# VH-VL binders against o27280: the designs that were tried, part 11

Target 1, 266 residues: o27280
Amino acid sequence: MDSMNVPEVLEIKRIVEESESVKTFIFSWDFRREVRPGQFVMVWDFRDEKPMSVSLIDPVRSEIGISIRRVGEFTDRVHGLSEGDLLGIRGPYGRGFELMGRDILLVGGGIGMAPLAALADEATARGMRVDALVAARTADELLFLDRLEAAGVNISTCTDDGSCGFKGFAHERLLTLEENHDMAAVCGPEPMMFQVMRILDERDVPAQLSLERYMKCAVGICGQCCLDDTGFRVCAEGPVFWSQELSRVREFGRYRRDPAGRRVPW
Key: E = the ipSAE of ESMFold2; O = the ipSAE of OpenDDE; V2 = 0.75 times the mean of E and O plus 0.25 times the DockQ between their complexes.

## First folded at step 17 (VH-VL; framework fv_bamlanivimab)

Design t1 (at its last look DockQ between E and O 0.54; V2 from the best seeds 0.00; counts 0 for: pae E 4.9 > 2)
Fold by OpenDDE, look of step 17:
Structure t1 (fold): chain C 266 residues (1-266), chain A 122 residues (1-122), chain B 107 residues (1-107)
Amino acid sequence: as target 1 above (266 residues)
Amino acid sequence: QVQLVQSGAEVKKPGSSVKVSCKASGYTFSSYAISWVRQAPGQGLEWMGRIYPMWGEANYAQKFQGRVTITADKSTSTAYMELSSLRSEDTAVYYCARDSGYYWDYDYFDSWGQGTAVTVSS
Amino acid sequence: DIQMTQSPSSLSASVGDRVTITCRASQSIDSYLNWYQQKPGKAPKLLIYYASRLESGVPSRFSGSGSGTDFTLTITSLQPEDFATYYCQQYDSYPRTFGQGTKVEIK
């Protein structure tokens, strides 16, 4: 087996509590292994393995961060870990975001802000102007606000209940923003991304969107993350796609495949 | 305030059809899915189907496929559930509910109509 | 379909009691579980979503826990208004399915 596909056992260096349900696990990283915002890693707790987005890339400290939302048994176990505990990490995998222009718009929802936070760091480091629309159901689910602010990102928040910022959904907030950007990066619930993509297309703003699917192998072999009608493998051709690519994906925003391969509506 | 107001009680004969309405107010109708859930007398809750008003896509429980049609009129912010080929076992209270799973990974019914009693008897 | 099984089907308790209701899924549903309360002649009311999230306006004496296949609804100190039927509901897959309900009655 290729060494790149063998999990490396790493010690959790630090844990950041982002919210009640989200923690960022920080690891020492050898940057001889390149990693880009938008890529993901497979996290192995020696019982199960799940794909997770890289949310922090810090070449100065030689660290990466993986943000994990507590959603089930695997993540429950991981959230029970402490600093100094071990996890298996293999990767990174997938296609990450590309940066272009001077002004970038980030639109993120919930845990979707994880890869975008990493992208924000890279963009700001390059001297780009970064606007971020951060969405969540409620204020306590908004992620990375302090981090983004510290990086110099212009933040706009929206929540379903209006507990913070604009009351409503991300695409609704986006409609109220008149400024165009050179490019946009989007990650969050597919219904959100679908609506956001449509708006950006109408405005002729190049957009990249990060999809989430059941990814078992991460190397384009098993086909579990294949998108209908295109044959795109989210783990190989994605998870970051251009809007033009996603326009060909009928299931986008409508349904996904579950672990059994069944069609499951969003 | 979010409100779902359903149409009144119905008495139907076997083999006929019933169409129940659910008028929504207090929120953007097209931004949330609507589910229909029924409850037979003294029984539990049974999910029937769901519609996304924004693009009119609906999905149904297999048990009701072919007999149930869920529609939505965005202009009036009203969802409809039509059940055909009624049987005595279809006697139940039918609820519409706002499904907040449209946008987020949290799919719950946070608002309910008052229910519509449908009685099927010869 | 995913079957949801609640335990017990009914229980008797007194005001001030700690009440625990369990819900088991026929397969793993991660944390995609909600809890509802229903009183006679009324529509269900959302109590807990996503296994442990307390719905706005719901008293803090209600709590949810669990993931995978086993879930628990807990009322730390039962109040008079809490006598009702409680339902768990999964939204991991379609069709959405409910438990058979647990009736909490006054002892």
Scores: ipSAE 0.520, ipTM 0.835, lowest interface PAE 1.3, mean pLDDT 93
Fold by ESMFold2, look of step 17:
Formats: C-alpha cells, sequence, structure tokens
Structure t1 (fold): chain C 266 residues (1-266), chain A 122 residues (1-122), chain B 107 residues (1-107)
C-alpha cells in the first residue's frame, strides 16, 4: 500500500497563487512514501484524474505541493477549490531526476518549472551550484523566481516578448550562454525541450528531460502512455528520460498521440 | 522587431497558378510556424494552412488540399504559398502570419505580412 | 469545421461608450479562442488570446470573457482609434476558423 495505486483523499491544506494561471496546492503527506523530484502524482477531482508534477517536497513539515496550470475543464474545476476541499492523490509514480556532478543547469518553460523547483531545492541542499534558465511567453508567467532565489539558485530569465530578461526562446538564450555544466534537467513544452536537447547534445552536456503523455493507470499496465517505436512507457520508464534515450524517439518534438491514438502535431 | 514582407500583387488568368512569398526577419525563422490566411473582397478571413520550417511539415485546410502547396526555405527565412488551378473566387488578399502555437500551446497569429492581392480574371 | 458566428455584424457607437461583441462556436472550444482587430487596408492585429488574456501592448480597455461556446469582447471606453472590424478565431481544431467579423463604426 506504500506504492499507492488507490487514491488517498486529502484535504487541501493551503493554496499558493503562483501566477494568474498557476496555483500550488499543498497537502499533508506521510513521507514513508518517498517522493523524488521529477516523479508525478495522479490528481483526482472525483470526476477525472490527471498527472501532475510535485513542485514542493518538504519532509520536515510533512508537506507536498502540486502546481497546476489552468488549461482546460479539469484544471478549471481544481482551480475553483478552496482550502479544506478534498482531492484524491495517487502516487508517486515514475522515474525522477538523478543528480550528478557539482554544477547543474535547469531549463524550465512555464509550468515545467514545477518539478525543477523541487529539484533545485534538493540540488542546493547537496551543495551543488545551480543555474536556472526560466522561460515564459511574458513576464507575469515566469514561475518560482522568488523561491529559486531563496534557495540560492542563479537565475536567468527569458520571455518571448522581452518583458523580462532575454527576449526570445529558451534555446535561443542557451546559444548565447557559454557555461559548462556537469548535467542539465529540462522540463517544459516539448518543442522547447527538443530544441534545448539538441544544443546540450552538441555541447556534450548530459541531459534529463521530463515528458508528458496521456496516462490512465500510471503503473505501466494499460499502455496509454507509450511512446512510438521505442515502447517506452512514460509512467514507468519515464517521465524523466536521458537525452540518449529520447534520441531514439521519432515523435519527440514533432507530434503526440491523443487518447484515441490519433497523431496530433505540437 | 518581427517583420513579414510579402511579394507584390498578381493578376492571373483562370487555370493558372500563383506563388506568394513571405520573407521573415527579426526572429529565429525555424522556431515558429507560418500560416496562410486569405480574405476575399468584402469578406472575412479564411485559414488555408501552415508550415513549421524546422521540420518542413505543412498542414492544409481540406478545402485547399490538392491545390495549395506551402513550403519554407530556412536559408532565406522565406515561406511560400502556391495555389494552382485558379478560379475567379480565388480573388483575395493573401496574408502570411507568424503562428506561435508550436512552443507554448497557445495558437495565435501575432505578426502578419502586409498582404498580397491576387486577382483572377478572364 | 467549427463555425464561428459573431453578433452583431456591425454597430455604431460614440467615443467613451462601452461596446460588446459576441462570438458563438458551433461546439465547445473550451477557451481556445483569439480576438483580432483589422483596420481598413491593414492586416489583422492580435488583441486577446486564450479567450481572456490581453496581448502585450494592447490597451487595458479591451477585455475578453467566456468559455465553451459563448465568448465576448468588450471595449470599456471606446476611443477614436478603435474603429475597425473585429474577428474571433478558434484553435481547438483544424482547420482554424474565424468569425465573419463585426464592424465597429465611431460616430
Amino acid sequence: as target 1 above (266 residues)
Amino acid sequence: QVQLVQSGAEVKKPGSSVKVSCKASGYTFSSYAISWVRQAPGQGLEWMGRIYPMWGEANYAQKFQGRVTITADKSTSTAYMELSSLRSEDTAVYYCARDSGYYWDYDYFDSWGQGTAVTVSS
Amino acid sequence: DIQMTQSPSSLSASVGDRVTITCRASQSIDSYLNWYQQKPGKAPKLLIYYASRLESGVPSRFSGSGSGTDFTLTITSLQPEDFATYYCQQYDSYPRTFGQGTKVEIK
């Protein structure tokens, strides 16, 4: 039961408004169920169930935080909840990030900063030097800046419209950075991750990237989260993959499959 | 700043073809899709298709499938739209537009070319 | 194809007026809707994306609301530069489709 395949119904302890479109929902958590940065949980609102990355891991206060961007019917309903309301949580699931070396680069786009914020906390606690490139379309969509600063992370920002930091995409900013890192962790829109991966591969920087796919069982049985040609199950072999694993995935950065199995461009 | 500059107006006979160019500047060409939208005189806007230059992949509205070809040349940062078997109802202003949907899952046209008037007449 | 129907097709208003334009989709498009402004002889200009999010550099007198099938563009204090035709556009599915337009004329 410690590998929780059944939702546990938990009260929302606190809600943090991270931006106009992103809220972090904080729950009490028994850390005998270990949680690692990059793992995900299935959030159940008693009508539907969606995978969400853990953004806060605090075993001292026995709390986890789950950051959710409002982008559709499910997340609209969850954003309408208040402290004291109930949600079901299954998990954690999946393979999290592995830290190596002394210097790590985080590249996050939008809500993709959520699991990277948790990773940044772990990396700084280990005494690593952490650089983060935080990307968004516009300044008010940049996430976790204050939290990253408080953790001692060296932050660079970029926005498409230039309202904060470098004007352009994350991978364009990387082309202008001449930093050497022992590893990188990347999470955000898959097209961003593909472009960033190409640059990191050319520079021989080991990279881990976190993918998102449609999920139902989350434990590797139903096949709903499989990647074309490789058979990788995002919920079991991922969601975090090494760049070398993803180099064999034709669909990465190009298309995805909807719940009916239809190819849909990004 | 982002700029899309289109080729000049064309007068064509029915049954011929037209190829409109769209030169992009002020951004990384391969990082955005380019959509083509037309507007007949006194009418609204009609999406024709898009291309993502990074992959060279184009998608077309079914109405234009078989008559329209959208391409991109990364070396010149230029997109092209070719419409064949022209009819009088193809008389319109043809716009290219930068399509931002690829990177952030928001699909909108944030920069437009000045338009290319194409007249198809006897 | 998802049909987008705007109302009214045209309207006249005075400077300072509150103007509303509606857009109805033939099926639910969640919030996957944009609004554009087009002045005579010019290309369209993006005003609002994702139903309610204001594009950078667009005056705050413009706002959007709605989800599902029914959407509204509001101009809270009409200015002389706001005379134009306004289009809604859905991106829930392919092909992308536009409303027929609403012409706003300032007296």
Scores: ipSAE 0.233, ipTM 0.686, lowest interface PAE 4.9, mean pLDDT 87
ESMFold2 (binder alone), look of step 17: mean pLDDT 92; pTM 0.940

Design t2 (at its last look DockQ between E and O 0.66; V2 from the best seeds 0.00; counts 0 for: pae E 3.9 > 2, grease 19.5 > 18.9)
Fold by ESMFold2, look of step 17:
Structure t2 (fold): chain C 266 residues (1-266), chain A 122 residues (1-122), chain B 107 residues (1-107)
Amino acid sequence: as target 1 above (266 residues)
Amino acid sequence: QVQLVQSGAEVKKPGSSVKVSCKASGYTFSSYAISWVRQAPGQGLEWMGRIIPMWGEANYAQKFQGRVTITADKSTSTAYMELSSLRSEDTAVYYCARDSGYYWDYDYFDSWGQGTAVTVSS
Amino acid sequence: DIQMTQSPSSLSASVGDRVTITCRASQSIDSYLNWYQQKPGKAPKLLIYYASYLESGVPSRFSGSGSGTDFTLTITSLQPEDFATYYCQQYDSYPRTFGQGTKVEIK
């Protein structure tokens, strides 16, 4: 039986407060269970279980980090935990990012920077030039800036209110940036990703985008994470998709489904 | 700077309709929803509905279903709210507001128009 | 529809006072609650989102707390510019609904 399907109860080794709304929980990890940027884990607080992106992959220190935004009762409870407290973790699951070429653009909105921070570490370690466009509503919500700078990433910021960097949306800033990248990796609010994907497609830049959907099983059996037009399972065929795969998905950027399967607006 | 500028005050008779405009500037119009909220004299705030201009999709509070139509013109960055079969009880200030929930997870109204007074009198 | 009930409907206070305003939802809304301030003749202004997060540029004397059905807005040292009407608003479900308002007046 595959041990990744049963939660392992792990002690929270350290908590990093990334912002008022985001904390990174760090655990010791045996890297015989390989983890790649863009994969996710299911985090179990002994009452409920939610998918969370891996933001730190550190085989040297034998650590992973899981960044969690406070947005509902599950994440409120997890944010109330302290170092030494326990969480269940199963995974990793899903298809991660694939790196190509020498120049990569990262476009992250809010907590979407979490998997991109892990990707940035891998890309810089492979000698790639990494540009990151880090977006948030306001300066206090910009994530991982110090970490990206320390890794040698070239950072552009944008905030809706103009409190840091370019005043406006990520896709608006992208139109003013140079177009000389071999690939892009995108993660953030789905409407942001839709707009960014359109620009990247017009520029013929290969892009991979990481989607979020409701999940139960995380191994592709229950159907709760399926995309309408294609039947793609976000937990199995994703969460990372190429832009060409997403071009067939009518729901992308337009609507989502709640746990009962009802169509709701973003 | 985000700015929402609404059309001017209107005086209407019962049974007629009113169409209020809301011109947006300082941001990408199609990237946010626009909500409409009204406030009767001496009363609180009442959400009427919203539109997502990118898709042209609107949704309405049940109370106004069938009487309200919310539209958007992306080419002019202008949203409209039309309320038909007006009654004296529809006398209110009507606001448009930029709705952050389409783009970001936290849903709130972060920029508001100046309001349009609509008086319905016989 | 989720009914939002504020208490009190009005209050009188002096500059420097600590004031609290409560908001009760007719069903659980987790922390999906915002607070707005409205001065006479003006549009509302966002103060607090997600029950407790302070909007950019809002003074730190404002704070929000609560989850589920019961929420509180607190002003720790009332200033002259804080005399206004305050509204809570839920975004757990459609339609979005507001409390009836709490008017804070000069004592």
Scores: ipSAE 0.386, ipTM 0.759, lowest interface PAE 3.9, mean pLDDT 88
Fold by OpenDDE, look of step 17:
Structure t2 (fold): chain C 266 residues (1-266), chain A 122 residues (1-122), chain B 107 residues (1-107)
Amino acid sequence: as target 1 above (266 residues)
Amino acid sequence: QVQLVQSGAEVKKPGSSVKVSCKASGYTFSSYAISWVRQAPGQGLEWMGRIIPMWGEANYAQKFQGRVTITADKSTSTAYMELSSLRSEDTAVYYCARDSGYYWDYDYFDSWGQGTAVTVSS
Amino acid sequence: DIQMTQSPSSLSASVGDRVTITCRASQSIDSYLNWYQQKPGKAPKLLIYYASYLESGVPSRFSGSGSGTDFTLTITSLQPEDFATYYCQQYDSYPRTFGQGTKVEIK
């Protein structure tokens, strides 16, 4: 446990450009240190530290991948790095996804597809049928399509502008799909996840959803990622939650806390 | 096609109230927020507040707190902005805009109403 | 409140010119910045969102860059229809705030 809390300085082995704003950084990984889809790591660029989901788990190559979207100063610096450069990685942390049944539905939006891509690999490796609803604002923002296709995932795309696939939001597309699955995994904008969860609940499809909150310590100490009314710590009890758990979280889909702990609307 | 159609121009006296409507069409009303932005003659843009129609929750700029009320009627896909205790400084074109901030983490105003001119004069 | 300061307030340029407009935030807003174009008597039009993403239908001659506190809107080759007022807008925090605008006039 002590070793998990100390950042390990790792060399960037490879960088994959997923989109204009998303890169996947690949590292050599010792799989004696177990990592599960849905878990996150803390990425340290020797100036700042941010939580990032694991998007690739490759035991064959002994590699993990972390997909990072360019959103600010930290990610700008990271995106400026090259293969061979160094980053600090500590973790993994949090509760990952659980797989059950034979048919799984993945619903992802934007960078939310990162943990789901890793889950897709595991699910397909287990011989599960995987359907993925991949959503983004526009076609250029759709992530991991080639990777998912290569893995044998049945992909349905959704874009706000109709530039690719269904024109509209993911939950709207979901409403047009009649097939039920044994379970679903969801990750993306929280309002999207909220609507998707409602639909899945009505259909009695067990669902797991991955939340994003400001996580500073990653070990359940600082409380910055606490969810109102429940006391759930996203870094400890999550970030993956069952729909039944999230049904108890009033703020889910409505608001979040900023770095100062203030309530801010989505 | 996304459209926001606002109510017509208003002429008001100081101390009175004005209520501007914004009827949305061409998209799922509850999936987006509506922001209100005004522009005084020859001036820049000023954000007034936002409503999330799904929840009926609104937030306002501090400058307008206590004077502005933003509401939404999901049944008619219409948002409203009411400004009370009008002053001459409130003379402006008032715009409603579709606010993406509720769904994606890209909070932009991608569709705008045509604007409603509100003139406050004695 | 986060103050947004644009530079310059106005500029004169000719068709074909490269135009650069800057926007500075009073504090870091990461990439939470949009750019709008407004023509007289019309509502603003979204050009760039999330600092650098081009809105659908917007010509590729428009581009946005920057993060943190400093941002730039660039028009590589100014066209006749580009003479307008441009605004930056932050959405890092509430209230949402705009820059004071930059008027691009014909030289």
Scores: ipSAE 0.497, ipTM 0.826, lowest interface PAE 1.2, mean pLDDT 94
ESMFold2 (binder alone), look of step 17: mean pLDDT 93; pTM 0.950

## First folded at step 18 (VH-VL; framework fv_bamlanivimab)

Design u1 (at its last look DockQ between E and O 0.72; V2 from the best seeds 0.00; counts 0 for: pae E 7.3 > 2)
Fold by ESMFold2, look of step 18:
Structure u1 (fold): chain C 266 residues (1-266), chain A 122 residues (1-122), chain B 107 residues (1-107)
Amino acid sequence: as target 1 above (266 residues)
Amino acid sequence: QVQLVQSGAEVKKPGSSVKVSCKASGYTFSSYAIHWVRQAPGQGLEWMGRIIPMWGEANYAQKFQGRVTITADKSTSTAYMELSSLRSEDTAVYYCARDSGYYWDYDYFDSWGQGTAVTVSS
Amino acid sequence: DIQMTQSPSSLSASVGDRVTITCRASQSIDSYLNWYQQKPGKAPKLLIYYASRLESGVPSRFSGSGSGTDFTLTITSLQPEDFATYYCQQYDSYPRTFGQGTKVEIK
C-alpha cells in the first residue's frame, strides 16, 4: 500500500521547449501502469513535489511526457535540469477524460492545453473529429499548435493581445464559433473554465473540465484538495469533473484557496 | 479600442459623498475586473478596491472598508465608486483601471480612465 | 500590507544615458511586480509585468529584472519622451500597493 505511493526516480530522456515558459519532460514509461488523458502525476525534484498534467502518452515508444510551466521556485529548478538528470514521479492519479460521440471540442488556456493535447491524440486515433480552441496571452505562449495540426485537429486560436487569431479571451471567442459538438473538454485557468462551462451548458454540450487545486497526498486522504460545499476531492473524484458536478460547487470560478486554506479571489 | 471614460470633476464639502462613474467601451465589460486607484496632489498611487462585473463581487482596501462602495451596471457597461464621509485628505484624482489578469497568472492595469478630480473643501 | 520602496526618489539624466530605478518589497513577492510610467496630467501606463516581461508596444529600451524583494527597471539610451515618473506595483497580495515613484528628469 505504502510502496505504491513512493516516487519512482526516472531519468529525463528528452526535453522539448514548447515555449519560452513551458518545457515538456519525456521519460521512458512502463505502460503496465496505464495512463489516461486528464490524469496527473506528482513530480519530485528531491526538495519539493508538485502535481503536473501528462501531455504525452505514447505506449508504442514507451514514453510519457509531462509539460511544466515556469511560474515559481520549484518549476524554475526543474526548468534548469538537462537530459539525463533525475526526477521522481508518482502516479498516475485521478479521473481522466471520457470520450463520447464523434465530434469533440477542446478548449485550453495556457498550460491547460497539456492534458488536452494528450486527449486530442487519443480522440484522433479513434477517428473522432476534433476542434480545439487554444488560448494564451500572446502568440508565443500558444502551446502544441504544430502537434495538434499534425494530428488533424481543427485549430482556432485566441490571444489577449491579438498577435494570433481572435483578440480576446477564450470564452469570448467561443461565443463567435458556431460548431455542433457531442462533447467538450476544458482545461485552463479556473475563471476561463467557469465562463466556458456556462456557454457550453447553455448550448447543451456535455462538458468535462479539469480542475487544479493544492495537493499533498494525491490519493484523497489528506483533504487538502477538497472543493467547498460538496466534499469532492480533486485528486480522487477529479481532477476531471462533468459540468453538472461543478454546477453545484459554490467556489468554482469565484475564489480559490491558498496553501494556508484561506479564501482568496481569482 | 478599449476606452474608459470617467465622470467630470467634483467639488464636495466634508462629510458628504461622491460617486464617480467609469463607462467602458471596446470590450466585453463583464469579462474584466475594474479597479479604483487614487492619487492625492503631488503624491503616489493608492489602490482602493475592485469589482468583477460578471458577479458584482467587490473587494476593498481595509483603509476604505465601510466608506467605499464599488458597483457595476452591466446594462450600461459602467462601474461606479462611491466614497462617503469625505474629508479634506480625500482630495485626489480618482482613476478607474481595467485588470487584464483575471484569466491568467498576471494581474496588471492595461487600460486607465482619464481620472476624476475630487476636491473636498471646507 | 506589502510596502514598496523605490530609489532614487528622483534623478536627472541626459538623452542617451542608461537609467536604473530600483524597487524593494517588504517581503518576498516572487516576480509579481509591474512597472508603470506616468506623465504629468496623465493616467499611468503599463511598461513591464511579471517583473521582466515587456508590454506590447513598449520600446525595447525598457527592461525589468529581479525577483523576491529586489527589482530593477532599466532604460537604455534614454529618450526625451521618457521624462516621467515611474512606479512599481506588487500584485502578490491584497491590497495592491505601489512604490512612491521615481521622477526622471531629462537634462
Scores: ipSAE 0.019, ipTM 0.582, lowest interface PAE 7.3, mean pLDDT 85
Fold by OpenDDE, look of step 18:
Structure u1 (fold): chain C 266 residues (1-266), chain A 122 residues (1-122), chain B 107 residues (1-107)
Amino acid sequence: as target 1 above (266 residues)
Amino acid sequence: QVQLVQSGAEVKKPGSSVKVSCKASGYTFSSYAIHWVRQAPGQGLEWMGRIIPMWGEANYAQKFQGRVTITADKSTSTAYMELSSLRSEDTAVYYCARDSGYYWDYDYFDSWGQGTAVTVSS
Amino acid sequence: DIQMTQSPSSLSASVGDRVTITCRASQSIDSYLNWYQQKPGKAPKLLIYYASRLESGVPSRFSGSGSGTDFTLTITSLQPEDFATYYCQQYDSYPRTFGQGTKVEIK
């Protein structure tokens, strides 16, 4: 079934407070419209529209979840909403993660764990062994730990201040782990993802990485999410990319473009 | 323990150049951006520029464009700020600062050097 | 460039007082604002990042609030060690810019 291109007004069924700055909004979903981990939806609060990753896919309950970090005016408004309130949702869009093999490594940082949490659910449901390296600045910013644990995921935590798990960055923790996996999925701060990708490439571990860029149309028309040199549109060819694809993207890990199209260093 | 240790005080004549060093320790140097901020006597803080050691790319405040050069040596974990064509108004304490927001999207200066006093006088 | 304007430029207070410092941005900077404390002859010290997040090791009497253009730093009960100059700083865009500072002096 084709992606929905007209926002559907949906009622917020539940709100889960994941952390001080992150909430998961749960909606009833008609699963005749397929959705995969790594895909995103456009969330419309009737004033503005922003892309958000799907963090929960529950066909049994016929629900999806969208995890949103409070970062600006739009997300401030959304975080002010209550159960029963309405939001416009269109999508899903983009290329999601592909699962392969028996053992998968998830490396996530901050809100980047949102799509990986959904992927973890799918992977475990398929009987895969899932290891997750969950990173954040501090312990209170680590996301989805209980959910991942409940799913049977082997979790390793990493915090900048050492408040939980390994003290340091995710790629530093990864260097201490010698075990290889059949594939890896990565999502988080782009500098993190870049370093993680390099390590995985050196280890010959196939890796998929989810990028975040400014998106406007979500349908590959406006080009605002276009990656330099390659012409990849994050909303169409991504947001999930293979490491081999990103190796061709010079801007990856170095800079992004702001809403005005200006280059902004990470 | 994160430490930024800067070079010593400098006295310079107008028209000359000064190069201040900032040696980092206690963390992975290439994983954090380094910013330079100065403070004239009795005045506020003024941002000068930033370097990403991993890439060696720097950006500068327009005010200092053409006069300032920020570099980083990953092998020695040292950042440098060179300011040329010095003027009396360049008399200030110059600080290097670590930006932890390079890795995360929270751009803040959580560690500072002790400062380097630069005096420009004839 | 984004201009940051602090108010007041200076204030006198006593130990135990509630102190409020405001910072206004010339345009919306979402929550991309930090607060620093600086004592004479010392480098600035990070207090609050991302408008309201308390830096590790900073006493809970410090708090930050606001979004968009208006921000506030609050000290619930001023302590002797809190007499210093405070700066707000935006990181929404380059160049990074600071407020002019607020000097908190002993009454």
Scores: ipSAE 0.489, ipTM 0.817, lowest interface PAE 1.5, mean pLDDT 94
ESMFold2 (binder alone), look of step 18: mean pLDDT 92; pTM 0.927

